VH-VL binders against q06338. Designs and how they scored, part 7

Target 1, 247 residues: q06338
Amino acid sequence: ENEEEQNGEEEIVNIDFDFFGGNPEVDFHALKNLLRQLFGPQESTRIQLSSLADLILGSPTTTIKTDGKESDPYCFLSFVDFKANHLSDYVKYLQKVDMRLSTFFKTMIDSGNKNCALVLSERLINMPPEVVPPLYKITLEDVATALGDDKHYDFYIIVTRKYEVNFDTDDDTDSGKRNKNKDERSKKRVKADEVDYFHEEDRFFEKYAKIHFESEAKKGVISSYMILDHEGLVKSIDELETEISTW

## First folded at step 4 (VH-VL; framework fv_cixutumumab)

Design t20
Fold by ESMFold2-Fast, scan of step 4:
Structure t20 (fold): chain C 247 residues (1-247), chain A 122 residues (1-122), chain B 108 residues (1-108)
Amino acid sequence: as target 1 above (247 residues)
Amino acid sequence: EVQLVQSGAEVKKPGSSVKVSCKASGGTFSSYAISWVRQAPGQGLEWMGGIIPIFGTANYAQKFQGRVTITADKSTSTAYMELSSLRSEDTAVYYCAREETYYYGSGYMDVWGKGTTVTVSS
Amino acid sequence: SSELTQDPAVSVALGQTVRITCQGDSLRSYYATWYQQKPGQAPILVIYGKNNRPSGIPDRFSGSSSGNTASLTITGAQAEDEADYYCNSRDSSGYHVVFGGGTKLTVL
């Protein structure tokens, strides 16, 4: 694994994590940074991140912070209403990524009583996965309040990222060593195309996804897109919580 | 390997409706889009609409909205296309096709039915 | 009018290279897909994405795109390549599929 765990890490032993609603006066720039991390440098240029941060702050959103409500968030989760925002730049981006998303969104628009949420979530690498089940439960309660009468969305569009195990970021420009690249990689115990998750919950989301597709790897990172129904989302979080209880 | 089997040829009167079926066998049905494409004699291909069976509702080309209804029955792995208020201009071969996706691409139709000829006679 | 424009006909001599083009503003955002259709038959997929061939499609078929134009190239055309070729992509809304008008290829 080529993860740089020390870079940007903070001590977590004595940190109190607390949950807050999205704060439009404080959270904007931190959310843009987390979105840039979620999408990566290439995909981030295809999305108007400032507009997306504004959509998040106008939607049911939960952040996790350590230094009170006015500090920068370490983590966020947002459910952006599709129908209210179907002309947004982010929806246009999603339509370009995959034809099935275009067909699905048109299906939602033509339906009088079905709707979906655009799910956006990212966190700093040092965040413990134990925060994830309560994060989703709190935010889904906020969704129920916003929709009225304890309602929920029919579907959820999740965008996330994965990484290739043993990806080599070697910045060697020496042409004399390039011919040996194949021989060196052939000695690895695991295949170069083996992948792993930044977000533990994604293993369960994939299990229950109705639609799942991925980009080609770019410098060892893969963009991953999923559509889940409400039952699938709830089961995913419940199974994650069960697994965490064994840790 | 998926095969798409379409219902047989139809001869219809102007003003009536026609319902064509497309049965999938041998592979995944519900998570793929199923598209309907027609071709009038000597003319080009024209997309009518499609459905993703797991979502249950269809997307239609603007020209056909209000006249075409596309449905799917997951239990029988069958998609249907019903076209109403038939005119002589609706005489065509009607194809169903399974769409797969490509990152930043249009959907691509990798499996096609043999086509169903619909003739609208006066 | 069509959102994707193709020339209605093109000819190529046996063994020579031919390029069939598809033009439309949506091609700036989406890759074109190419289909071959012979008389009395359903279309078959030839190229999808940037330049991907399904299993069974000869390597003489390739695809490319630049700006609002996509191209299908047949290098060393064979008699059996004589057919109608259709491009498709999404319309400007991104919700609908549109086909080009088709190009009839004649191998001389």
Scores: ipSAE 0.013, ipTM 0.580, lowest interface PAE 8.1, mean pLDDT 84

Design t21
Fold by ESMFold2-Fast, scan of step 4:
Structure t21 (fold): chain C 247 residues (1-247), chain A 122 residues (1-122), chain B 108 residues (1-108)
Amino acid sequence: as target 1 above (247 residues)
Amino acid sequence: EVQLVQSGAEVKKPGSSVKVSCKASGGTFSDYAISWVRQAPGQGLEWMGGIIPIFGTANYAQKFQGRVTITADKSTSTAYMELSSLRSEDTAVYYCARMETSYYDSSGMDVWGKGTTVTVSS
Amino acid sequence: SSELTQDPAVSVALGQTVRITCQGDSLRSYYATWYQQKPGQAPILVIYGKNNRPSGIPDRFSGSSSGNTASLTITGAQAEDEADYYCNSRDSSGYHVVFGGGTKLTVL
């Protein structure tokens, strides 16, 4: 038995996080850096990140900061209106990602009744997941204000990333020796293609996604794309909040 | 390997409608978009439209808008293409095909049905 | 102007290299995909996403793209490569698929 909880580890780190709207005078460069983190080096070259940061700052967006509204954000969440921005560089990028996205977007354009939001979110590693449910609730309230009369989008396109647990050890170990061993204890090892999440909320988004697809791994990182309806988005946030309450 | 199985040949009168089916064998139906592509005798391939089965949403080529309807039934893993107001020029082999979606900027169709011959004659 | 243009016919001697081209403005924005079709058969995907081969497609098939032109190259053509070859891509909107007119390859 290892004693995992020590006095320092049991301490609740209570940092005063404040929520702010997107600030075009301050947030541009920090958002661009967070977007580069979200997409990674390869995908970032396929997107005009400066244009995307501008779209975010013109959309319902919430940031989290610790040093007042003029400081750099540690986290953001944005809902970019698809129909208003369907000619944007970012939508062109998404059309190239998968024909299902392209087909779905065309049906939104042709629909007089339905619309979707392009969801973009990223945070620094030291952000606790406890900030995520209030982040989504505040931003959804801003969406309702923008759309009027407590309205919401019909669908949400979520772009995120996952990682291969064993990427750093892809060099071939002597597999002949291990194969001859037949040691069942080897099953305690993580499998070569086992995948894990950067963002805890993505487990719930995947559970309620109507469509979920992933790219091939690139340097151990997998791009993940999901389409959720409004009910699925709300359930995902509620289940995350419930899970957090058990901590 | 998983296959797409299409309904049999049809002979139709001008002005009628035809409905062709495409059943996914082995259960990959919901994983991909399904496209419909036709080929008139001695002519090239022509894309008609595609559908995402999970949403039931379809996207049509402009030439066929108002005349083609593409639908899907997830419970039977079957996509349908219905073409109305048939003309002799609609005589063609009609293919369903699965879109290959695992690669950026791919519009590739990796699994094809064997085709359904539709003949329109008076 | 997203229409894709292919030469209707091309010939190659057994064992030689042939290049089939596809041209259109949309190719500046979207990669071409290539299909092989033999008489009485459905098309077979041979190249997608610039230069990727599906499993089972011989390495003599390769793709390239530059500006408004995409090319399918067959290095060391074999008799069984005699077929019609089609390119496809997206139209300028990115929402619709468009095919080239096809190129009939004859292996002499």
Scores: ipSAE 0.622, ipTM 0.821, lowest interface PAE 2.1, mean pLDDT 86

Design t24
Fold by ESMFold2-Fast, scan of step 4:
Structure t24 (fold): chain C 247 residues (1-247), chain A 123 residues (1-123), chain B 108 residues (1-108)
Amino acid sequence: as target 1 above (247 residues)
Amino acid sequence: EVQLVQSGAEVKKPGSSVKVSCKASGGTFSSYAISWVRQAPGQGLEWMGGIIPIFGTANYAQKFQGRVTITADKSTSTAYMELSSLRSEDTAVYYCAREERYYYGSGSYMDVWGKGTTVTVSS
Amino acid sequence: SSELTQDPAVSVALGQTVRITCQGDSLRSYYATWYQQKPGQAPILVIYGKNNRPSGIPDRFSGSSSGNTASLTITGAQAEDEADYYCNSRDSSGYHVVFGGGTKLTVL
C-alpha cells in the first residue's frame, strides 16, 4: 500500500487526499488533460493549452493529490492575474467568446486600480464536492500572500460547464437518406429547465454572479461563464460549505 | 417583454451638447450591455459605444472618443448618451439597444431596441 | 478597425431566393448578426450567431458563414421583406461593434 498511484479497484480503500501547490516538474500534462476536459474537445482546439498550463503553473494554484506532491493531480484551482497576462492567448480567446468580456477587460485596464483573476478549475468526476471550500480558501490565502496583507482580486471570471439532462445521441439518426432540414438535424430540443451541473459549487457561483452567460450546447455540454466580485465569491463558498455540513 | 423607452426629440445649436436617456423596463438591467447606435438621414447604422451598468465604465467607437460619454444609473434602470460639440452632421436618430449574450465564439446581439430619439442640429 | 462591406442594393422577384452578403476580416473570428429596418422604424433582429432566428422571424430567413463572408438568405421573398438589411460584428480588437453599410432589398 505504498504504491504511488491510487488503485482503480471498486474495493473499499482509504483515500488520503492532500493539497499541494502547482508543480512544474510533474503537473504540466495532467493540467492539460484537465483543461481539455473543462473546455471540451472542440473548444480546446481554439486554445493553446500548453501555454495555458504554463500560465497556471506561474500563478497561485492549488492541486489535490493522493500520493504526494510528485504524483498526478486529480483536481486543480488557479487564479491567473488578468493584467499581468492581458496579451495571452487565453485572454484573446475569452475576448472572442462574448463582447461583455471584452468590455469588462477594457474596464479593468481603464480603471488603473482594479484587477480580476481568470479562474480555472476542474477535477476528475469522482472527486467529492467537500474538497471545494478548502481548495478556494487555500488559494485565496496564497493570493493574499502574493498581493500583500489580505489583498484580493476585485473580480473573478469563472469558466465552467453544465449538461443537458435529456441529451439525445446521434446514433439513432440516419442523416444520409432522409430529407429533413439539415440546420435542425443537430439541434436538440431541451426543456427550458432540463440543464444540470457537473459541479455543485457552480450553483452557488451562478446565484451570486454579476454576469452569467452560456454557450450553445455541443454534444449535450454547455460552457458557462460567470463574473463574480470578491464578496460574491466568498458568499458562494460559505453557502456551499454550510450546505455540505448538512449532508 | 423588456422595453427600452427613450427621451423625446431635441433641437440643438452647433457647439452645444445633447443628453439622450434610455430607460429599461421589465427584465434585467445591470448585467446586460446597453449600446448606442445612430443613423443620419438616408445613411446607415453607426455604433457609438456601450456600457455594462454594473461595471460603470463604457467603451466607445474610436470616431466618437472624446465627444461621447455613456453612463448608467442602476437605481432608475436608465442609460444615458451625451454627445458634445455638436455639428450639423450629428443630426440623426439615436437608438439605444440591449446587447444580449449568444453562443460561445459568436459574441452578442442587439435583441431589444428603443424607438429612437431624433436630434436635429441647426441654428 | 476592420470594416464590414455590403452591396448597397439588391433586387429579387416575388417568390424567388435572394442572398445578401457581408464581408470583412472580423467574420473569420465572429459570426455576423443581421437586422431588418423598414422606413421610419427601429431595426429588428433577424439572424444571430451562425443561423439562429428569434421567435417570430419566418423560416424563409437563414444565415450562413464561410471564411470572411457571411450571408443572409431569403428563400421565397415576400413583398413585406422589402427593407434595408444590416450586418454587424466585432472589429479585430473584439472591443467594438461594427455595422456594414446596409443593403436595400427591392422586391419586384
Scores: ipSAE 0.006, ipTM 0.422, lowest interface PAE 15.6, mean pLDDT 81

Design t3
Fold by ESMFold2-Fast, scan of step 4:
Structure t3 (fold): chain C 247 residues (1-247), chain A 123 residues (1-123), chain B 108 residues (1-108)
Amino acid sequence: as target 1 above (247 residues)
Amino acid sequence: EVQLVQSGAEVKKPGSSVKVSCKASGGTFSSYAISWVRQAPGQGLEWMGGIIPIFGTANYAQKFQGRVTITADKSTSTAYMELSSLRSEDTAVYYCAREETSYYGSGSYMDVWGKGTTVTVSS
Amino acid sequence: SSELTQDPAVSVALGQTVRITCQGDSLRSYYATWYQQKPGQAPILVIYGKNNRPSGIPDRFSGSSSGNTASLTITGAQAEDEADYYCNSRDSSGYHVVFGGGTKLTVL
């Protein structure tokens, strides 16, 4: 929840959010759009998004909607089984991002008794973070049902994005002004020190990640990649839920 | 500065096994990939497998699958490579090397190497 | 290795330019990484990615790639550049590391 939504005097919207499973008949296009948002314009060209949307719809997936099961989702979370999909385009993308992901994936294939989930989640910017703990809990219950009542993945590969605070696009027509150039230098100094999250849960995922690496910022946006074990994932969601209770 | 310190030379009989160690010093150990690469006298480099110590599971080249075991002890920052059923053609220098990169499409990137452990297999 | 092919030997005169090549289908998907090895020593990293040099590697070393071929170029070769040069990358699955057979560079 942003600060304007918390303290908005004239703009209080009563929205009834409902949770649904992935719907292959309806959700494909909306999922593809959310994936394009998650990866951004450059990374999206490196991934076959239609194929990835199909993987999501074939996996344990929860969506959030406001207008019933046949409407477009505002949010999704999916756990894509790595071993079942290790030849997918998305895995090939991840292998090229960082060599450690390729090494890690092969150890999962060779271990026989260990597996990981490829975690994909995105939501519209105005979605309240209060939906996140129940979203993960419901989807993890679906995973346990699919794998066996008390089973879970050993590891989770989380891909997300975050941003540099106060990043401004250079405007050639405006950059000629002395005062704007001075203000831009101040913003660039602050930008070097400040990063913030599109997804509040990512702060906790980073805290418990076994491996965490990031891309260089491109137009103020950073791609972030994490490997968590099951304990780390659960602790992240529990801590987020605790923090939300203080809001 | 990270360096990898390997155990000393070994002489083994055919049919036995050898276990070579690789201790990391001067930096982070657990989150890097550690690879094992061997080189027979006068021959080229041959990748055997690798491990990311924090996960404790290893990835092996097909040629060595079933004969090589790569492990790590996080408490001592040490990786191990054990090769069993030794033959004379296993005589080689065995290197450990650190691998890490977030450069898209790089494939492989071994930036720090141990000095090598000579293993001689003879009767 | 069968996945990556290098010429076994090449010679260059002192101060001249030499190019060492590495070929394999996986190089269409992954950049080759280049290593220098002198007798009795472990390899050292020289070039990674499209054309990146680690700190301490002289700027006379450069890399390039096109299709299934990667090249290491040494401009103005020096006596100390005499060594074996290896490329490596991933196999077609992306899971295994593979090395080229190595190229022995002689500086005349």
Scores: ipSAE 0.548, ipTM 0.769, lowest interface PAE 2.3, mean pLDDT 86

Design t4
Fold by ESMFold2-Fast, scan of step 4:
Structure t4 (fold): chain C 247 residues (1-247), chain A 123 residues (1-123), chain B 108 residues (1-108)
Amino acid sequence: as target 1 above (247 residues)
Amino acid sequence: EVQLVQSGAEVKKPGSSVKVSCKASGGTFSSYAISWVRQAPGQGLEWMGGIIPIFGTANYAQKFQGRVTITADKSTSTAYMELSSLRSEDTAVYYCAREETPYYGSGSYMDVWGKGTTVTVSS
Amino acid sequence: SSELTQDPAVSVALGQTVRITCQGDSLRSYYATWYQQKPGQAPILVIYGKNNRPSGIPDRFSGSSSGNTASLTITGAQAEDEADYYCNSRDSSGYHVVFGGGTKLTVL
């Protein structure tokens, strides 16, 4: 049960949130720490996080800070161009997560006019979800500037995480009899009423995802992967903004 | 459980085209990858390409790029493989198979196979 | 099939243990998947991942891997195990599926 620690449920009172572009001179270590939080300890060993932080700093990226542009970010969102980085360690990681990503990526490579962005976002637990719609809108404007003339990506690969609400009740099995070499995905299922979101926007991303798949839970945390088209991404953010207006 | 049902045997003339179908039943079709694999008489298995029906886009092995077209119709849960400019060397059994990834690094995993479609190219 | 190498044939006496090997650089990055094919039939999945068997596959079948080599082991071979065995994986780019050339197992 980590509902009290869910990102966005705690409030930061009387703090001035400002939006900045990625700062290669300052943001590297904070981004690496946020990436470690996003992927968790197991997945982080499969990714060269320093290399990924460098990709983020070379891509359209927005950070949120409370103490000026030279302070550590509390939050980031980045759109890493797939075609420009298709030989990166991160793309190799994604190809090994699910072979449909490999097939999809090859389609992008073979296309003269289609491309996708690798979307990476994470924030500290006490960040309010109200920052999310402006975060995406600002970063999408930066993408349009980078691609030229209000252009956008055709598709977006979103990586996120979820948690099992009642994880602590799973301590029933004798650890000496556990079989860890079995297929992790085939034996465990999650149910909608037993899982909750760290990031509120993910409810809407899942609704519009063309493909959505998840890892087996590790210590109550599930890695979640989605492919959305541009229409789906925009609708997700618009619906989140509408829901926030009712809070 | 999911089954893949393929179209019947074909006999074709050199230079013609053949289109083989693969209909899925009993499970989710659109979001899985469907691969096409052929086998010439007495030879091994050879991957031709694959498609994810929901995107309608295909990935082809380099050897077949330009001669093979893989498509899917989500409304009928059917994948198709069309091979053009047929030669006697294209005589083979053509299989469709569902590709899945059970966990990180598991590689290519084809758990459900069609029974195969025999294509004979002769004058 | 050129990226994954298998010996064309192997034989084993009834009740004995046999190991079929698959070699290629992509196996350093991906687990090999193993299929059994009998004459006139489609391939059947036998082993996937590190050492996983689908439901219905006898426990005499097991898999192992080390470096650029994957192995399928049949302990206590039975007459019905006589078949062609294929390994597959992704190529070094990760974009394409590749098969080994196949190994014909004869049970004596």
Scores: ipSAE 0.575, ipTM 0.804, lowest interface PAE 2.4, mean pLDDT 86

Design t5
Fold by ESMFold2-Fast, scan of step 4:
Structure t5 (fold): chain C 247 residues (1-247), chain A 123 residues (1-123), chain B 108 residues (1-108)
Amino acid sequence: as target 1 above (247 residues)
Amino acid sequence: EVQLVQSGAEVKKPGSSVKVSCKASGGTFSSYAISWVRQAPGQGLEWMGGIIPIFGTANYAQKFQGRVTITADKSTSTAYMELSSLRSEDTAVYYCAREETYSYGSGSYMDVWGKGTTVTVSS
Amino acid sequence: SSELTQDPAVSVALGQTVRITCQGDSLRSYYATWYQQKPGQAPILVIYGKNNRPSGIPDRFSGSSSGNTASLTITGAQAEDEADYYCNSRDSSGYHVVFGGGTKLTVL
C-alpha cells in the first residue's frame, strides 16, 4: 500500500522473529557478514572469519530469522568453549589483542576446574533490543544442556563495538592523519556523551565487567572487550529485561 | 594519584631466594597489570614478568620462567616478586611498574614506577 | 638476540633536533613506548601509543613509527634531556614485554 496515501497514519510493521539453532547448511555466509560488521573492515583482515564461522556453527548458537529455519539470520549469539578451542585461530588473535586476555586465558588453562566462553553476538542495526534477553536465556539453556544440567561457564569474554558521537567524516584515506586526530583527543578529558552503544545490553555488561578495555577509534568505531563472571552476565541480562519493561 | 612503594634493600647469599614487595596506594590495584623490571649495574632494563591480581596468574619472560614467581595479595594491594637460586649476576635494582595495555597493535606502557629495590648477591 | 634494537649512543648539539630509533619486527604490529632514565632514578614515561605525551612531558618530545621502526624525536634539545632512552613493546607473540638496549643521549 502507498504510504503517501495513508493520510499521516504511521504504518505499524509487525515482524515475527523466530529463534533457531545454528544451521551449517544456510547460516555460514550470513554469519561471516555479521562477524565482519562486529570486527570492522581492518580487524576482519586479522581474523580468519571462515574458521570463526565454523567455530560458531559447532558451538551453542542461537540465530533469529523471520522466514523459517532455512532463511538468512538477522542476529546470532554464540558461546564458544575456550578450552575445547584454545588452539584456534580466533583464540590466537585474542591473545595478541591485549596482554590481559593472554594472562586470563593462561589462568583458565592452569586452573583445571575453571573455564570460560568466548561470546560472539551481532545483529542488523534495525533489530529491536527486546530480542536480546530471550536470545541470551535460550542460548544459556543450550549451554547448560551441553555441559550438563545447571552447569555454566565461570567467565565470559564479550567482544563488541561502540561509536564516537559527533565523529567527523574525513574523506582522506590517510590513516596517519586520523591517528593524529585521535592522539589529540587523548590529551583532553573525554565526556561520557562522546561515546555511544550499538548494543544496548553493553551498558549492563560494562557495569558488571571485571575487566573492560577498548581499542583506539578507527573511523569513529571502537572495539570493546569485557570479561564477566556468570553472576555478572545474569545480572546484566536481568537488568536489561527490567529496563525494556519500562519502555 | 597511584603510588607504588617497594620494600627495602636486600643482601643475599648465592643459592638463596629473595622476595621483593610492591604496595599500591591511591588507586585501583586488582585490574591493572603490575610488571617487574630489573636493571643490573650499568646495564639496560629487563622485563621479568607481570601479574594482573584479579586473575592470580603471572606471565613470565622466557629467560626467567621456572626461577621467578610473581604473586599478588588483593587484600593488601601488594604484588610480590620472588627470585630463587640467586647468583651474583642477579645483583640489580628491581622495579615494579603499573602496566596499561593498548588494544589492536598499540602495545603497552608503564606509567607509574616504584623507586626500585636494590638486591645485592654476594658470598 | 634482542627483539628490539637501539643504537647505544647518540649526540646532539644544544637547541638542535635529534632522532632516536628503535627497530624490530614486532613494531609492525605494536607501538613502541619510550622512557627516559637519568642516573640513580627510575625510568619516566615520555611517549606512548603513536604520539601521546603524559602530563608534564614537554612538547619538544614526539613519537613516530613506520614499518618495523619507531622513533623518538626531541626538537630543540635541552641540557636536561641528557639521559638514557629506552623503547619497549610486545614481543612477536604479543604476550611478553621486551625492552630495547637503550640509547645514551649526550647533549653537547
Scores: ipSAE 0.007, ipTM 0.513, lowest interface PAE 8.9, mean pLDDT 82

Design t7
Fold by ESMFold2-Fast, scan of step 4:
Structure t7 (fold): chain C 247 residues (1-247), chain A 123 residues (1-123), chain B 108 residues (1-108)
Amino acid sequence: as target 1 above (247 residues)
Amino acid sequence: EVQLVQSGAEVKKPGSSVKVSCKASGGTFSSYAISWVRQAPGQGLEWMGGIIPIFGTANYAQKFQGRVTITADKSTSTAYMELSSLRSEDTAVYYCAREETSWYGSGSYMDVWGKGTTVTVSS
Amino acid sequence: SSELTQDPAVSVALGQTVRITCQGDSLRSYYATWYQQKPGQAPILVIYGKNNRPSGIPDRFSGSSSGNTASLTITGAQAEDEADYYCNSRDSSGYHVVFGGGTKLTVL
C-alpha cells in the first residue's frame, strides 16, 4: 500500500521494515538489480541474471519492503532447491567456479537422502544488520513448510562478496616531500591482505563453513562462496543475533 | 605440502574384492577432493571417482558406479577405494591423487599423486 | 559420452617443436590439464588452467586452447621429454573427470 508521507523536516523519521514472500508480478526487476550487486560486474556477465531471478521467485523467498507488498524490495533471501534445478544456468555457472563444488553437486544428485539449497541474499548498503536473523528464521520456516514435517536441507551453498580495505596515501616518493605533513584529509594505507564484509553474517558463515571458495580480488572486491551444513547455518544466525543484542 | 602414501601390492582371485588405502600427511585433508585413477598394463589413465572427506559422500564415474566404493576416515587422514567382483581386466595400477582447483573454468587437475598400488587379478 | 581424443603416438626430432592435441566438446567449457608419465612412474602435472606451469616444469612446455581443442607444445624437445602425455578435463555434464587416451611422444 502506497501512503502519502508527512514531510516534517524537524522530526526523526523511523523506517518500518516488513517481511513479504516473493511477488512475481512486482519483484523481478529489483531482484535482478540486487543480483547484479551481489555478483559484481565481472561475475554478473557469466550468469543469466533474468533466469536466476525467475528461479528465486519460484523458490522459498523473503523480501523486506517499506511500502507494502506491491513496492520494491530493499532486501531478499532465497533458498533455491538444488536437485529440482540442477540443469539450470546458475548451477552450470557454479560448476565452473570450483571443481570441488561440482564434485559436491554430483554427490547430492547420486544421494537418495541428501539435498542442498542454493542460498541467494542481498540488500541495499543502508539496511540494518538487525533484519538478518528474522529474515533467515522466516525463510527457513517457509522451507520447512515446503519440504514438510519440519524438514530442512542438509547443506547450503552461500554466495556473497567482501572487499579489500585499501586507503589512499599521498604517494609522491619520487619528487619527495621531506617535511612531515599533518593533512587531516590524508588516508592511511592499510595492509593489502585486510578484508571486510558487506554482509556481517558472513563472519559467522565463514566460521562454520565446511568449504570456502574465493576469487582473486578484482578492483578490490572478492567473490566468496561457502558450503555450510544445517547446524552451521543455524549456529551462524544464532551467534549473529547474540552479537547484535550487545550493540 | 601434502604427501599421499598408498598401501602395498595385492594379488586377488576373480570374484573377490580389494580395498586400497591412501594416507595423506601434511596440509589439509578433509576439505580437498581425493581422486582414484587406474591404469591397466600398457593402457591409459581412467578416472574411477573421488571424495571430499568432510562430506562423507563420493562421486563415481558411470562405468564403476555400483562396483566401486570410495570412503574416507578423517581421524586417520586416509581415503579408501574398494573394488568388488574383480575380473582379470581389473589388473592395473591404482593411483590416488589430490585435486587442486582454480577460480572459474579450470578443469580437474591433480597436483599430488600417490606412487600407485599394483592389483593383480589371477586365478 | 563425449570423451577426449588424443592421437596415440607422435614423434619429434631432438631440439624441434612438437604439438600434442586433445579434442572434445567439454573443452569449450573447461580448460584441459596436461600430465607427463614415464614408465613405472605416477603422472606429473605439467600444464593446468590453459597455460599455467607448476613449479619445476621447464618453460619449453606451454598450453593453448581454442574451441573444442587444447594443445600442449614442447619447444626445443629434449630426450628426457620422451614420455606418455595425457590430457584431462571435465565431461560435458561438468561432474566427472575424463582423461584422453594418451599420446606416446618419441624423441628421435
Scores: ipSAE 0.594, ipTM 0.791, lowest interface PAE 2.1, mean pLDDT 85

